VH-VL binders against p40593. Designs and how they scored, part 10

Target 1, 148 residues: p40593
Amino acid sequence: MIHPLIQRLTTTLGYPLLDADGLDRQVRTQPFSVLFFAGDPQRFPEALDVAVILPELVKAFPQLAPALIAGADEARLQGRYGFSVWPSLVFLAGERYLGCLSRVLDWGEYLERIPAILAGENEDLPRIPVLSPESGTPSCSPMETSES

## First folded at step 5 (VH-VL)

Design b10 (framework fv_umesolerbart)
Fold by ESMFold2-Fast, scan of step 5:
Structure b10 (fold): chain C 148 residues (1-148), chain A 120 residues (1-120), chain B 107 residues (1-107)
Amino acid sequence: as target 1 above (148 residues)
Amino acid sequence: EVQLVESGGDLVQPGGSLRLSCAASGFTFSSYEMNWVRQAPGKGLEWVSFIYSSGSYIYYADSVKGRFTISRDNAKKSLYLQMTSLRAEDTAVYYCARESFYGKWYFDLWGQGTLVTVSS
Amino acid sequence: EIVMTQSPATLSVSPGERATLSCRASQSVSSYLAWYQQKPGQAPRRLIYGASTRATGIPARFSGSGSGTEFTLTISSLQSEDFAIYYCQQYNNWPYTFGGGTKVEIK
């Protein structure tokens, strides 16, 4: 099952729902993309908040081509983009990974973080984030403390 | 013509080093993730290493981690595998393989392979 | 790592017969499963990806099915050129892993 608030992004707003083939086309045709990884909203209820906010983010950043990822492909692609927390928004320039934002953030945080991501100010980030058991799982969420 | 051609396979003594190359032609090499896959004589296929299209993300099989280094040169349209501390169990035909476009990560193009023999 | 188990190791069939090959994953790989054909002295050839999608140019007699942990490759009417070793491969998790192969030989 898909929740109505998430389903409306595809049915009412016309955002593409991408399987593996659709994602391939999206990254080759769009200069910038924001990919929404919702997960199961019963398990990750903040996905519903992100679903409400995403259309407003697209209005604020019209260069972003929004898309949802089909549920069957979410776990596989989570491994490729390296985010550890659901829901997540993944930002791409063509095929190039720019960064991600996990969980729901305050509107002001989105307005601050997205321009930096799109400007490529995260130059040190790999195209696909690396997951390593030794160094811990990378997170796309801002951390308030950097203590190890 | 879309193709991959491996080279560099040779007879090497245990503990030795060898560099394999894979030359791509007929497609935009810089847009594709690449892999090395090996096959010991009379045995099955074993995945060895992965490199992202830009070269920024790399992954290895545990059996080769710390001994093998994958790299690519997108300007030269070439993939490399630097092998060090070679062991008898590294004896295999080494294939380079292309992943299809992002999201379809099966191996859609294979080279013909290059034989590496590790023996005293 | 995800262990891929293929059965049987060898399958003896006559031309025109149906061949059914099995592939089992030690944990779910969703539909991220490919099948390759390899003839002696040759590189592997792509057959099926996404568990059930035939690659371009692959005859309709080849079909794949399954999801999660249990997968099947079926050759509906075996031709002489189909005698080969067949490998399944999962591309859901790192490291990528292959099955041990099933040799399809003439009876």
Scores: ipSAE 0.006, ipTM 0.539, lowest interface PAE 11.7, mean pLDDT 83

Design b11 (framework fv_umesolerbart)
Fold by ESMFold2-Fast, scan of step 5:
Structure b11 (fold): chain C 148 residues (1-148), chain A 120 residues (1-120), chain B 107 residues (1-107)
Amino acid sequence: as target 1 above (148 residues)
Amino acid sequence: EVQLVESGGDLVQPGGSLRLSCAASGFTFSSYEMNWVRQAPGKGLEWVSFISSSGSTIYYADSVKGRFTISRDNAKKSLYLQMTSLRAEDTAVYYCARESFYGKWYFDLWGQGTLVTVSS
Amino acid sequence: EIVMTQSPATLSVSPGERATLSCRASQSVSSYLAWYQQKPGQAPRRLIYKASTRATGIPARFSGSGSGTEFTLTISSLQSEDFAIYYCQQYNNWPYTFGGGTKVEIK
């Protein structure tokens, strides 16, 4: 059963719900995407907070094309993008991986961090990050201390 | 070992049909995007077709649209190219090629190729 | 489609010399450009991906550089086994496209 707050994103707001092949089309047709990996809201209740804030983020950053990832494909695509925490927002420029933001953040933190991600400061990142012990791919989880 | 082996190349008359196969071994075939690339005798490489890991996203070069069909069978670890309405210009060695994973998506593994000759 | 132009078509060099091969894209492909080596009767062999990263097992004498529309493959101190045809390929945009190749032949 899909939670109503998450279901609203696809049924009322018209956000696409993507499997892996839908994602292929999304990244080839949209200049910028924000992908929402909700997970199970019973296990990860912050997914409901992100579901509420995501439309407001899209209003603040209208260049972002939002999409949800189908639950059946979340674990497989999580392996492709390399994040470890649900919920997560993954930011792409076409096929190029720009960064991720895990869990729910304060509004001001979203307004600060999203422009830096979209500016492409990590231009040497691969198009899609990989999970590897040696890869050093940036974590999607916020650090406990904001030292920068 | 990690390899791709093409088969099915043959001499065929103009207007005829052929099906090429590519057998994968030594890796998780279902995790990789696959391509067909061809090379006419004495000429350069030409990309022909792409298929996503699940098989639902497919692209073709304009020169083969409507005549060639790419498909895959992940359970059998095989890639296929069904060719119809063959022309002399389709004469080439056909390679199957694997895209690298994790944002590197160049062709990191190639088969040995199979020769298709379209001639009377 | 993005047109890939390689120059020169043929490069004659002696063993031990440096070979410099150029590849130009008709529009930006960022860093999503690969180089392949092909010897007569053989399938292409991977050399470089993402413009400058050497594939596993490729000797250090091979190096790639460039971004956007202008790319270079350099072979320092050319060895006898390096005489081959070299192709560049962009994988940023559909359709994927290859250059026409540069034949590196012995002087």
Scores: ipSAE 0.005, ipTM 0.514, lowest interface PAE 11.7, mean pLDDT 83

Design b12 (framework fv_umesolerbart)
Fold by ESMFold2-Fast, scan of step 5:
Structure b12 (fold): chain C 148 residues (1-148), chain A 120 residues (1-120), chain B 107 residues (1-107)
Amino acid sequence: as target 1 above (148 residues)
Amino acid sequence: EVQLVESGGDLVQPGGSLRLSCAASGFTFSSYEMNWVRQAPGKGLEWVSFISSSGSTIYYADSVKGRFTISRDNAKKSLYLQMTSLRAEDTAVYYCARESFYGKWYFDLWGQGTLVTVSS
Amino acid sequence: EIVMTQSPATLSVSPGERATLSCRASQSVRSYLAWYQQKPGQAPRRLIYGASTRATGIPARFSGSGSGTEFTLTISSLQSEDFAIYYCQQYDNWPYTFGGGTKVEIK
């Protein structure tokens, strides 16, 4: 089942809902994409906040082609696409990974960080956040935490 | 220069062990999924193992499960394949192969391979 | 596992002729199919991914088509450098699997 606030993105606003095959087509056809990995909003209620904010981000950054990832493919794609925390927004230039922003951020943080991501400053970061004693702990967002 | 260079292939006896290495250069190794693919002399390609960019997700072909271990060191830009309990059927050229960026997942970069011969 | 079957095993053609190679999957792989070329003593070379997208630097005479379970690689006008073994590979699910290869040789 999809929550109404998330479902509205596809049914009312017309954002595509992509499985892995649809994602392959999206990255080949769109200059820039923002992919929304919502997860289960019962487990990750911040997904609902991101669902509300995403259309406003698209208005602020109209070069972004937004899309949602189908729930059945989220876990499979998470392992490939560079985030460990739900919800996440993943930014691509065609097929090239630019960066991600996990959890909900303050509006000012989105306005600061998205232009830096789109400029390609993060293209050397790992696709999946990795703990490394040599290079530090890259993350998708300042709100990301890793405990083990 | 964007390249992958395998090393470690040797002649080993059945039941032996061997460690293969693959050195990456010219690209951000930590951003790519990596694979091992092998090819027995005069035969076709056979996928051996997959490792995600972080190392968190690993898959093996049924023929090598429990005997081979794939690993990576992103700081050293290296991929490894630890092989144990080697059999004659493991005789092959072993290639490391990089998956292309998001949505493509095909092997867009291959090394030149390293030969492993398992013989009495 | 998904079994990939290539036919024919060998294809004998003359330079300048068209070659058509078949690849079939035991279940749908959607469009997650790639083609590779291998010459004797060399590593495989990328040709096509996503069933129909030509990789960077690959000549226009190579084209791919198909979806689901049936795929075709076409070489429209064979050059001497095209005589090689061609492999298809599905990357829709693990384990990744290759076809047995089609050898394109001089008639």
Scores: ipSAE 0.007, ipTM 0.528, lowest interface PAE 10.3, mean pLDDT 83

Design b13 (framework fv_umesolerbart)
Fold by ESMFold2-Fast, scan of step 5:
Formats: C-alpha cells, sequence, structure tokens
Structure b13 (fold): chain C 148 residues (1-148), chain A 120 residues (1-120), chain B 107 residues (1-107)
C-alpha cells in the first residue's frame, strides 16, 4: 500500500509517522516542523516528487524537523491547515501554523518561499474547519501562497 | 494578566439586531484563533462561530448561518459578533473563547460572558 | 455533526469519594477531547485536553482517559470546590460539539 519512495522516508531516513498524539509530541518538542501530507501516490503522483525533494529541503533548512502524517489523520487535518490539494507540506513553529506549500515546486521557488513562511511575514495562524462548505478550504498552491 | 472581556448583551425584541464585543488583553491577540460559544439559561454549551487569526477564514453553526457575522480587529485587539434576525432561541450568555495552537485546539481562555435576552 | 453524550446527567457523591463521569462520541474523535468545569454564574474553566492531559494548575485528583469514542473523567477524592457541572467537548471535527453536561452535587 505505501509506495517505496514514501516508505523510505520513515524506514531508511527515520522520519516519524505521526498520528494525532504523535503530532502533539512533535509540536511540543521541535522548534520547527515540516509535515508531509502525501495522499495516495496513484491519485497524486506529485507526492513521489515531493518525497524525493523533501530530504533535500531538510538539508537546505536543517532547522526543520520533517514528519509524515498517518493516512487516517490526513483528511481530518487537511481543512485545519488550509490546503485543498495533495500532496502538501505544512510548516509549523512549535504549535503555530506558519503556512503550507501544495503540489511540487521548482527548487528555486522552495528556496524563496520557505524562508518567508518561517519568518511568519506572509501568514497568520489560520485554521480551516473541515466540515463547513461556506468558507471552503483555501489552497496553499504556488500561486496562492506566492507574493503576487 | 491574560483576559477576555465581553460586552454588548442586552434585551432585544424578536427580529432585532445586536453587536457583541470581546476585548482581549495580556497576549498577542493577532496570533490566536477565536470563537463564540453560547449557553441558554440552565442549558449546556453550544459552539457558535470561529474566526482565524487573520480573519480570512470564518465558520458558523448551522443554527446561526445567514444571521450572525463574526469579525475581528487585530489592531484594536477586539472580536465581534453582529447578530441579526434574532429569535427567542438565541437567548443565551455569549462567551468569547480563545483556541490553543495547532495540535491542542481546545478553549484555553474564556471571557465572563454577556447575556443576550430575546423576548417580546 | 458529531453528537457527544454525557452520563450520568447528575451524580450525587460525598466529599472524599471518587466520581467517574462518562462522555461518548457518535464517531471517533481520536484524542481530541477536552473537559471543562463550570460553577454557577461562572464561565467554563479548562481542565483537561487531548483526552488525558491536565491543563496547567489543575489538581492531580482530576484525570482523563479514553480515545476514539469512549472517554472518562475521574475525580479521585472530591473536594467541596469540585461540585460543579462538567462538559466534554470534541475538537476533531467541525462543528465543535459539547456534551450535555454532568452535574456533580453533594448527597
Amino acid sequence: as target 1 above (148 residues)
Amino acid sequence: EVQLVESGGDLVQPGGSLRLSCAASGFTFSSYEMNWVRQAPGKGLEWVSFISSSGSTIYYADSVKGRFTISRDNAKKSLYLQMTSLRAEDTAVYYCARETFIGKWYFDLWGQGTLVTVSS
Amino acid sequence: EIVMTQSPATLSVSPGERATLSCRASQSVSSYLAWYQQKPGQAPRRLIYGASTRATGIPARFSGSGSGTEFTLTISSLQSEDFAIYYCQQYNNWPYTFGGGTKVEIK
């Protein structure tokens, strides 16, 4: 069920796979986190591209503690972090939600946007409820999170 | 000291309007998600509305959709609830409540409440 | 919406005795469950979050347990100040929902 490129992140590289309790521990113990919401790689092939680039992003931003979210918890957390597409990377400072980046981006775009997210200059502490259709779940796509 | 103080509760006729305010102090208001929770006299708690820290994401309980509007002014450290088309069943003490950050999401700080009475 | 059911509606206990309060969710809420205490004329006060974590300043006699759909709040040796109404709340799904409350009273 889990694609080898995604499984490698937890088995070979030792990235934690977090359920709800694991997420609480992560946000209490890590100054900064990047959470990988992969989805189903058959439905969302870009998840495999993000799985390959995530270790390189951690090398470029060593302050980030990477983690994956368990499949059952992905849908529940989707609306609360404000992304509507898979895959997505969610950035946290402790318990504070800083922002997200959906789909796979070019390397230069990651280098430009991650520092801005970590500085908190473009994002508040948003939380997007899962069940209310009136407000929707905003996309953290490249166009919506980039400076226009 | 961290505090939330509600105001604006009043006696209003059915069909009327009223605006509630919640003043925050002692913490960085702009960093927190805020909620309104109400409690009818002698009854339990009911969640009413949510607003994100930036104010861009808003959600309502089905019972108040289309009638109530939540808003915030981060510069003034204030949260608001504009109520229209009020009904007898909206009679309640209205509490302003602050959420903790992601991963906990419970209401860690509550105001004292402000009473809204809707009757003819 | 997720329906939260608390039982019993009223629990009569003597000081020093153990009180056990139940909270049931109609669907799994994982561990995203909080308990609040409310005394007459006062706003609710946070007690427990994440099903089992005591909020800062809450006495050790209060403990929470459970996950998924079945949750329990236990007060091991009731003090006079513990007589109040207790509410559970799920924050796993929108809309947020509360239980109907359990009144803990003397006698």
Scores: ipSAE 0.000, ipTM 0.522, lowest interface PAE 12.6, mean pLDDT 82

Design b14 (framework fv_umesolerbart)
Fold by ESMFold2-Fast, scan of step 5:
Structure b14 (fold): chain C 148 residues (1-148), chain A 122 residues (1-122), chain B 107 residues (1-107)
Amino acid sequence: as target 1 above (148 residues)
Amino acid sequence: EVQLVESGGDLVQPGGSLRLSCAASGFTFSSYEMNWVRQAPGKGLEWVSFISSSGSTIYYADSVKGRFTISRDNAKKSLYLQMTSLRAEDTAVYYCARESFYTSGKWYFDLWGQGTLVTVSS
Amino acid sequence: EIVMTQSPATLSVSPGERATLSCRASQSVSSYLAWYQQKPGQAPRRLIYGASTRATGIPARFSGSGSGTEFTLTISSLQSEDFAIYYCQQYNNWPYTFGGGTKVEIK
């Protein structure tokens, strides 16, 4: 069962819901993508805040092609992009990983950080981890996150 | 041992058909995107076709579109290329090649087979 | 399609010398460029991906650089086993395309 605020992104706004194959097509055909990894909104209520903010981010950065990742594939693809915190927005130039922003941020921080990510200028971006439980970075946000 | 082994290459008359196979071993075949790449005698490399890990996304070079069909059987750990309406210019060594999506930007051909020769002549 | 142009077609060098190979894309491929080495009668072998990352087991004398449309493969202090044909390949856009190859041969 998908929460209505997240469901709206696919049903009303027409954002694609991608499995692994759909993701491959997206990243090879779009100059820039923003991938939304929502997780379970009951466990990660900030996912609902990001769902509300994402359409506004796309308006501010129209070069971004937004997409959601299907729940069954979220855990599998999490390892590929190396984030440990839900929700996360992953930014790509074609297939090239540019960075990610975990949890909900202040609007001003999105406006500052997204251009730096798209330009490849953010020196604090985490390295790309191998797909293994023992490796990777704990978060893709430059700021440490605290558990509630 | 991580390897790809092609088979099925043969001498075929123009207009004929041929099916190539590629057997994978030593890795989880169902997790990887696969490609066919060919090389005409004494010439360079030419990409032929791509298939995603599940088989849902497929791309072809314009030179083979409509004549070649790529497919895979993940349970059998095998990749296939069905070739029809073969032309003299399809004469080449055909390689199967693996790419990995496990790390961003690593979708190059990280594993190649030994190749199988297809000769189209009368 | 993106056209990949390699130059020179043939490069004659002596062992111990530096070889510099060029690869140009007709439009930007970002850093999604790979280099492969091929010896006569053999399958190509992986060398470099992401324009500058050496594949596992590839000696440090091989280095790649560049982004966008202009790329270079450098082989410092050439060894006898390095005489081969080298191909660049872009994997940013469909269809995937290869350069025509640069043959590195002994003087």
Scores: ipSAE 0.006, ipTM 0.516, lowest interface PAE 12.4, mean pLDDT 82

Design b15 (framework fv_umesolerbart)
Fold by ESMFold2-Fast, scan of step 5:
Structure b15 (fold): chain C 148 residues (1-148), chain A 122 residues (1-122), chain B 107 residues (1-107)
Amino acid sequence: as target 1 above (148 residues)
Amino acid sequence: EVQLVESGGDLVQPGGSLRLSCAASGFTFSSYEMNWVRQAPGKGLEWVSFISSSGSTIYYADSVKGRFTISRDNAKKSLYLQMTSLRAEDTAVYYCARESFYSGRKWYFDLWGQGTLVTVSS
Amino acid sequence: EIVMTQSPATLSVSPGERATLSCRASQSVSSYLAWYQQKPGQAPRRLIYGASTRATGIPARFSGSGSGTEFTLTISSLQSEDFAIYYCQQYNNWPYTFGGGTKVEIK
């Protein structure tokens, strides 16, 4: 059973629910995307807060094409985008990963951080890849201590 | 040790078919995106095909689309390229190449096999 | 597709000299550019990624620079083992594309 607040995003607002193939189409057709990785709201109740705020973020940043990720692909794509905390919003410019914002933030924090991410100015992302086998998980937000 | 070993290259007539294999060892194959890259004799490198770590996302170069099929078997740690309707211009050394998987972005090829030669001629 | 152009096609240098190789992209690839070295009869070997980061085990005489559309590979003091063909590759956009290569040969 999908929680009604999350289900509303796909049924009422028409946000696509993407598997890996759907994601490939999204990144080829949309200049900017925001991908919602909700997780299980019983385990990650902040996912419900993000589900409520996401439509308001899309109104504030109409260049963003929102989408949800299918549950079966969430863990696999988490590895691809490297966030460690659920829920997370992942921001893309076409196929390029721009950054992510984990957990629920204050409205003012979203308004400050999203423009920097879309401009490609997020210093939390490595500019140069690190190939160490023991490279840590990238952090999407400062001061987070959660692991999954 | 960490390595990729290609096999299956042969002489084949135009219009024929051939299957290339790439065996991975020394790393967790299922965690990495894989590619095929070819090089015609005396020419430069040309990307051929991409497959994601799970096998769900696949891309092809326009020159091979509809004729080649990339696949993988993570349990067997193997990558494949099924080639059909082969043409003289497909003559090349075929390399399998591993993407350096760093979370959040696509990466360069950090590991290459030694290649297998495919010759298409009468 | 993004077209990668390398120049010169052939660079003749003496051991101990500096070699500078150019790679241009038809569209911005940000810093998602790699350099590979290939010796006759061998597979390509990774040298540089992210435009400027040396891969593990690559000597300090190799350096990369640039961003956007213009990139350079520099070999500061050529050794005998450095005579090879060098390829640049963008990995910012599909399809992945390679330059035509620069052959670094002994003068």
Scores: ipSAE 0.000, ipTM 0.492, lowest interface PAE 16.3, mean pLDDT 82

Design b16 (framework fv_umesolerbart)
Fold by ESMFold2-Fast, scan of step 5:
Structure b16 (fold): chain C 148 residues (1-148), chain A 123 residues (1-123), chain B 107 residues (1-107)
Amino acid sequence: as target 1 above (148 residues)
Amino acid sequence: EVQLVESGGDLVQPGGSLRLSCAASGFTFSSYEMNWVRQAPGKGLEWVSFISSSGSTIYYADSVKGRFTISRDNAKKSLYLQMTSLRAEDTAVYYCARETFYIDSGKWYFDLWGQGTLVTVSS
Amino acid sequence: EIVMTQSPATLSVSPGERATLSCRASQSVSSYLAWYQQKPGQAPRRLIYGASTRATGIPARFSGSGSGTEFTLTISSLQSEDFAIYYCQQYNNWPYTFGGGTKVEIK
């Protein structure tokens, strides 16, 4: 069953719950989207923290159209966006993948990171990876340590 | 309908200049990376140039560096290739091609191509 | 730049037969390899990306395999609409490079 803190996003706040077909409609109709991949909150308790903060992020960034991804489709759609940890917020401009933020972050980190993602600052980097290990998908969270 | 339509191909003399255009429709052009790819008559495909969705990152094949300039106008949903100092070996059909949406998945192949526009460099 | 070599240049096969096309990279491109089909007078059409993933709408008879420097495109039971030129492309390094193409023609 869906946890109450996650369920309220769809039932009280009216956020859409998207399967693959719903996602296609979302990316074609919304200039910017934030997609919430919650995972199983028993396994990933930070999903509950992200569920609480997501409405506040939408208030701070009203250009974002929020949506949840249906649990049955989460693993399948993870491959499209390449994040490796749950929960994750995926940011899109229309159909274009802009970036993601995994795990729960401090409020100040969201306020710093989201504008950079929406501005497409990652596009200053080449599309071809500088180092291309086949073995893993990069984390969407800042590694506050030596990765850089 | 999701499509790309090239125009501007013409007969031009060696040393001449020509500007190609590519008009996008049916998708959010400003969200996609774009490329030019060419094909000489009876030959294979050759990548020419890349431009990021914002226009800030640009790459060129060595064969065209210093002579060709890629640009885009997101408000007009158009991609351009300004060609100068044209050579006989630049004779080709020029395609604009859209790069894939799902970059982190290693899906940077070309998922949408235009019909092509023929450039002939001959005296 | 990475040089992509396709072999054979021309492959003559009958409908219903299996066609196997090879693509070799001069250095490793991991799995960042795509295959395109081009029919006379037409733009290329996407077939496979990531060396082995079929693009949406591509029939199951098309399959890709390989990694590193050696790649194969297989058409398991050739149909009349499959007679075309096939190109491999690496997207691991700038510049992007294509193979010279393999023409699959009717025997």
Scores: ipSAE 0.000, ipTM 0.477, lowest interface PAE 15.4, mean pLDDT 81

Design b17 (framework fv_umesolerbart)
Fold by ESMFold2-Fast, scan of step 5:
Formats: structure tokens, C-alpha cells, sequence
Structure b17 (fold): chain C 148 residues (1-148), chain A 121 residues (1-121), chain B 107 residues (1-107)
């Protein structure tokens, strides 16, 4: 059903598992939130790495209220934040979208990028994904660079 | 045809109760957050209540808190507003409204025709 | 609760003229502001959302602008079907709040 590393976040650490309704409560009650969109770990194995690192990120940034998004609602809620890559961490100030970080990053990159996101310095917010040859699939991480 | 149709409005005595219904058609009702918005005769719009798509998150305007109960039945594609302890100031046309998405927030992208509730002796 | 104030309460204009309607929020609502049109005996209908995005089917003569606390709805070259009451609504914070409305009537 749910992978143990992801399940631990809710059962052992007490992170809320949010559907759309729960998300409304979260954004109205928490000054800052980090939402974990895991996707299917068999499709997106990096979700397991993010599941391991998320508690460490919360320790480093204790102002963040972590939450998981229920699998059944991930596709619907993805449209709200305009990312297309799984897994993703979405950062909010109350209801306000601040930015996101897709896939697993190096620890130093999290320490660099999260403060900038929380300070509202993200000027290139991802758009709702559109599939085309020119635009590609938008994500919350730096664009792919390959074959220089 | 994408539409919302309210019903149940009536003349009610002060202190009375009334149940409003809103029937949805032409869209996947269970995927949308719903609201009740009212308008007193000759006055502006006032938000009354919110219910999330699954029905688990509910909010009320302070003016109706404790007296009104919003609910929904996704299988029947219907939204409800149970009103109790009605007052003269509750006299209004009641609209059901669907939330549409923009950026990271929701506005009202579809409105019903409204149903009139008159609270008078 | 964020208080929305619309001005003027009534705007008298002739067909073909430009109408400019103002909406002010007591606190910043970013760009999360919508405009609705309501004709006598009818339900409100969406016009503008995100402060400046025209809803599908809304004529180009309607335009919205502003951010933060000050917003404007402009109707260029006003048509006879545009005489109605216009409401602004913030949807940045709960509870959702509406302005008192601006009635656009024939001069």
C-alpha cells in the first residue's frame, strides 16, 4: 500500500496526511507549511529520499509545518501549484505559494534555497504544466542541463 | 449544461427553521468546493458558508455561526444549508456558488439563480 | 476580516463613455481580487479574477488593474447591457469579503 518510509512520517512523526479539505485547514492555521507531494515511489524512487530528508529539513527550519498530501488528491492539488515533477516539496506562507523544490537535492542546496524561498525571493514561479516541444514540462527545480 | 439550481426558499416566522438545497449538474460536483452567499433585498453580497469538496472542512460567517449548518451529498450532487433560529436580518436571496481556481486561491466561477428566504411575522 | 470599500456608490455615465470603478482593501490581498456583474433580477456573474484576468466570454472593453490594496475596474465605450451593479471580492483571506457595490446607471 504505502511505503514504510513515507508511512512513518504520519504514523511515527505525526505529520498530517491532507486531502484538499485538510490542506485548507493547514494553510489557514500554519504561518509556514512544507507540503510533501510524494507520488508513487515505484514510479518516483526519489520520493523515498525526500521522505528521509524531510524530518531533517524540519529540524533545520522549525518554522515549517510539514504535511503529506494524500495520494488520491495529489493530481488534483498539483494543478494548484503548477509543478509537474514528482516528488515535490511546496512551500507556503499561510495560503500564499512561495515556491517549490522538486526531486531530491543535496543537503547544502536545501540550506541555500529554502531561506530564499521563505524570504519571498522566488521570482520565477512555475506555471501550470503545459506539454509542448518548446516549453517542456515545468518543474520547481533548476531546468535540466545536458550534453554540453 | 453546467448549472446550479437552488430551492427551498420560503416565508418563515422569526425563530423558525428552513432547509435550502442546491442541485448541481453538468460537472463533477464531488471535485469542487462550494459556498453559500446571500444578498438582502436592495443590499450587497455577503458570504455565508464554505464546504470543502469532501465535506470535512466547513467555515461560517460570524453572523450565522451556531445557527446555520452547511452540508453536501456528493452522490446526489447536492449542497444544503440548514437554517435555525432565523432572524429578520437573515431575509435575503441565497445563492450557491462554486469555487474556481486561480494561482493558489479560489474565486466564485459559477453561481446559481438564487432562492428567496423571507423572515417575517 | 478584510473590509472592501467600493467607490463611488453610484456612477452615472452615457453610452460610449468610459466608466472607472474603484475597490480598496483594508489590508493587502495581493492579486486575489475578483469582479462580478449583477443585473436586476439576476445572479452575479464573473467578470475578472486575479485582479486583471478576464473570464471567458467577457468582452475586451472590461479590464481590471491594481494589486495590494487598490484595484480598478474599467469599462471602455460602455454599452447598454453594461448598466448593472459591480462587486469586488477579495479571496486572499478567510472570510471572503465583498465590496458594497457600484451601481453603473444611465446618465
Amino acid sequence: as target 1 above (148 residues)
Amino acid sequence: EVQLVESGGDLVQPGGSLRLSCAASGFTFSSYEMNWVRQAPGKGLEWVSFISSSGSTIYYADSVKGRFTISRDNAKKSLYLQMTSLRAEDTAVYYCAREGFYGSKWYFDLWGQGTLVTVSS
Amino acid sequence: EIVMTQSPATLSVSPGERATLSCRASQSVSSYLAWYQQKPGQAPRRLIYGASTRATGIPARFSGSGSGTEFTLTISSLQSEDFAIYYCQQYNNWPYTFGGGTKVEIK
Scores: ipSAE 0.000, ipTM 0.487, lowest interface PAE 15.2, mean pLDDT 82

Design b18 (framework fv_concizumab)
Fold by ESMFold2-Fast, scan of step 5:
Structure b18 (fold): chain C 148 residues (1-148), chain A 120 residues (1-120), chain B 112 residues (1-112)
Amino acid sequence: as target 1 above (148 residues)
Amino acid sequence: EVQLVESGGGLVKPGGSLRLSCAASGFTFSSYEMSWVRQTPEKRLEWVATISSSGSYTYFPDSVQGRFTISRDNAKNSLYLQMNSLRAEDTAVYYCARESFYGKWYFDLWGQGTTVTVSS
Amino acid sequence: DIVMTQTPLSLSVTPGQPASISCKSSQSLLHSDGKTYLNWYLQKPGQSPQLLIYEVSNRFSGVPDRFSGSGSGTDFTLKISRVEAEDVGVYYCMQGTHWPYTFGGGTKVEIK
């Protein structure tokens, strides 16, 4: 049920796997968090690409405390952060929602967009996203790919 | 100028309930996590509850989990502790304390305390 | 829960002499973010606790430089280079790294 590339994040790298209660503690204790919503990698194979790049993002932005969200809680917490596609990375300052990046991006896009998100420069997003219809809820940034 | 003032303490029988209040002034209350810390008659300090700056997340030790609730009203600069099913072991001076905006896990401002005595 | 053990239980110090208080945790207080959340508080007689040192060694605003904190992992020390009359009270260590927050039992400092 857990792909080896995703399982490595918790078993080898020690990233926490959070249920709803664990998320409450994470946002309380960490100045900045990046939450990985992987989804089912059979359905969302880009989750494996994000699983590979996430440790490199944490090296580039060491202020980020990474965590995975338990599969059973992903659908429940998706509405809280307003993303509609998997995988997604959700960025928080304490409990405050800063933004999200959906799908896999080019490395240069991560280096450009994450600092702006952490500075609170995106979208005037609400502190806690309001539950609203998908079409009316702020969405995570779409995937941007380099041409082959 | 920067201060916390507790109220609501008193004498209550075992199994009873009591609500403590804390009035904050001189700082942007809504930017800070807030906590309650108690001091037993034996002078031991025990953390009791923490609430996030928005009020969305609350935390308790096992000793009070399910019996105590913490809440806040940012418009009124007020913090509350609702204590239910009180026990003799809850007898203490209860302090309101301020923590950092990002949970910097130290209490840099304390109130004067309010005394709760649970006795028959 | 993390157990915080303070020694000694009490200290009687001649004015102007140094004092040292030990705080030991049952587990490492090093957080994954590279910080160690070990704090020291002073409660003077008849007063509320007040912050002295946060994150092992950082002196809080207005705290005299005769106070210093040090340590890592599980072993921490608070030192007062020259104890003054106004330093009497009970000193408490506290850890914030692990949930729930826990305090040491306190060390009473008195003047001889």
Scores: ipSAE 0.000, ipTM 0.508, lowest interface PAE 15.6, mean pLDDT 83

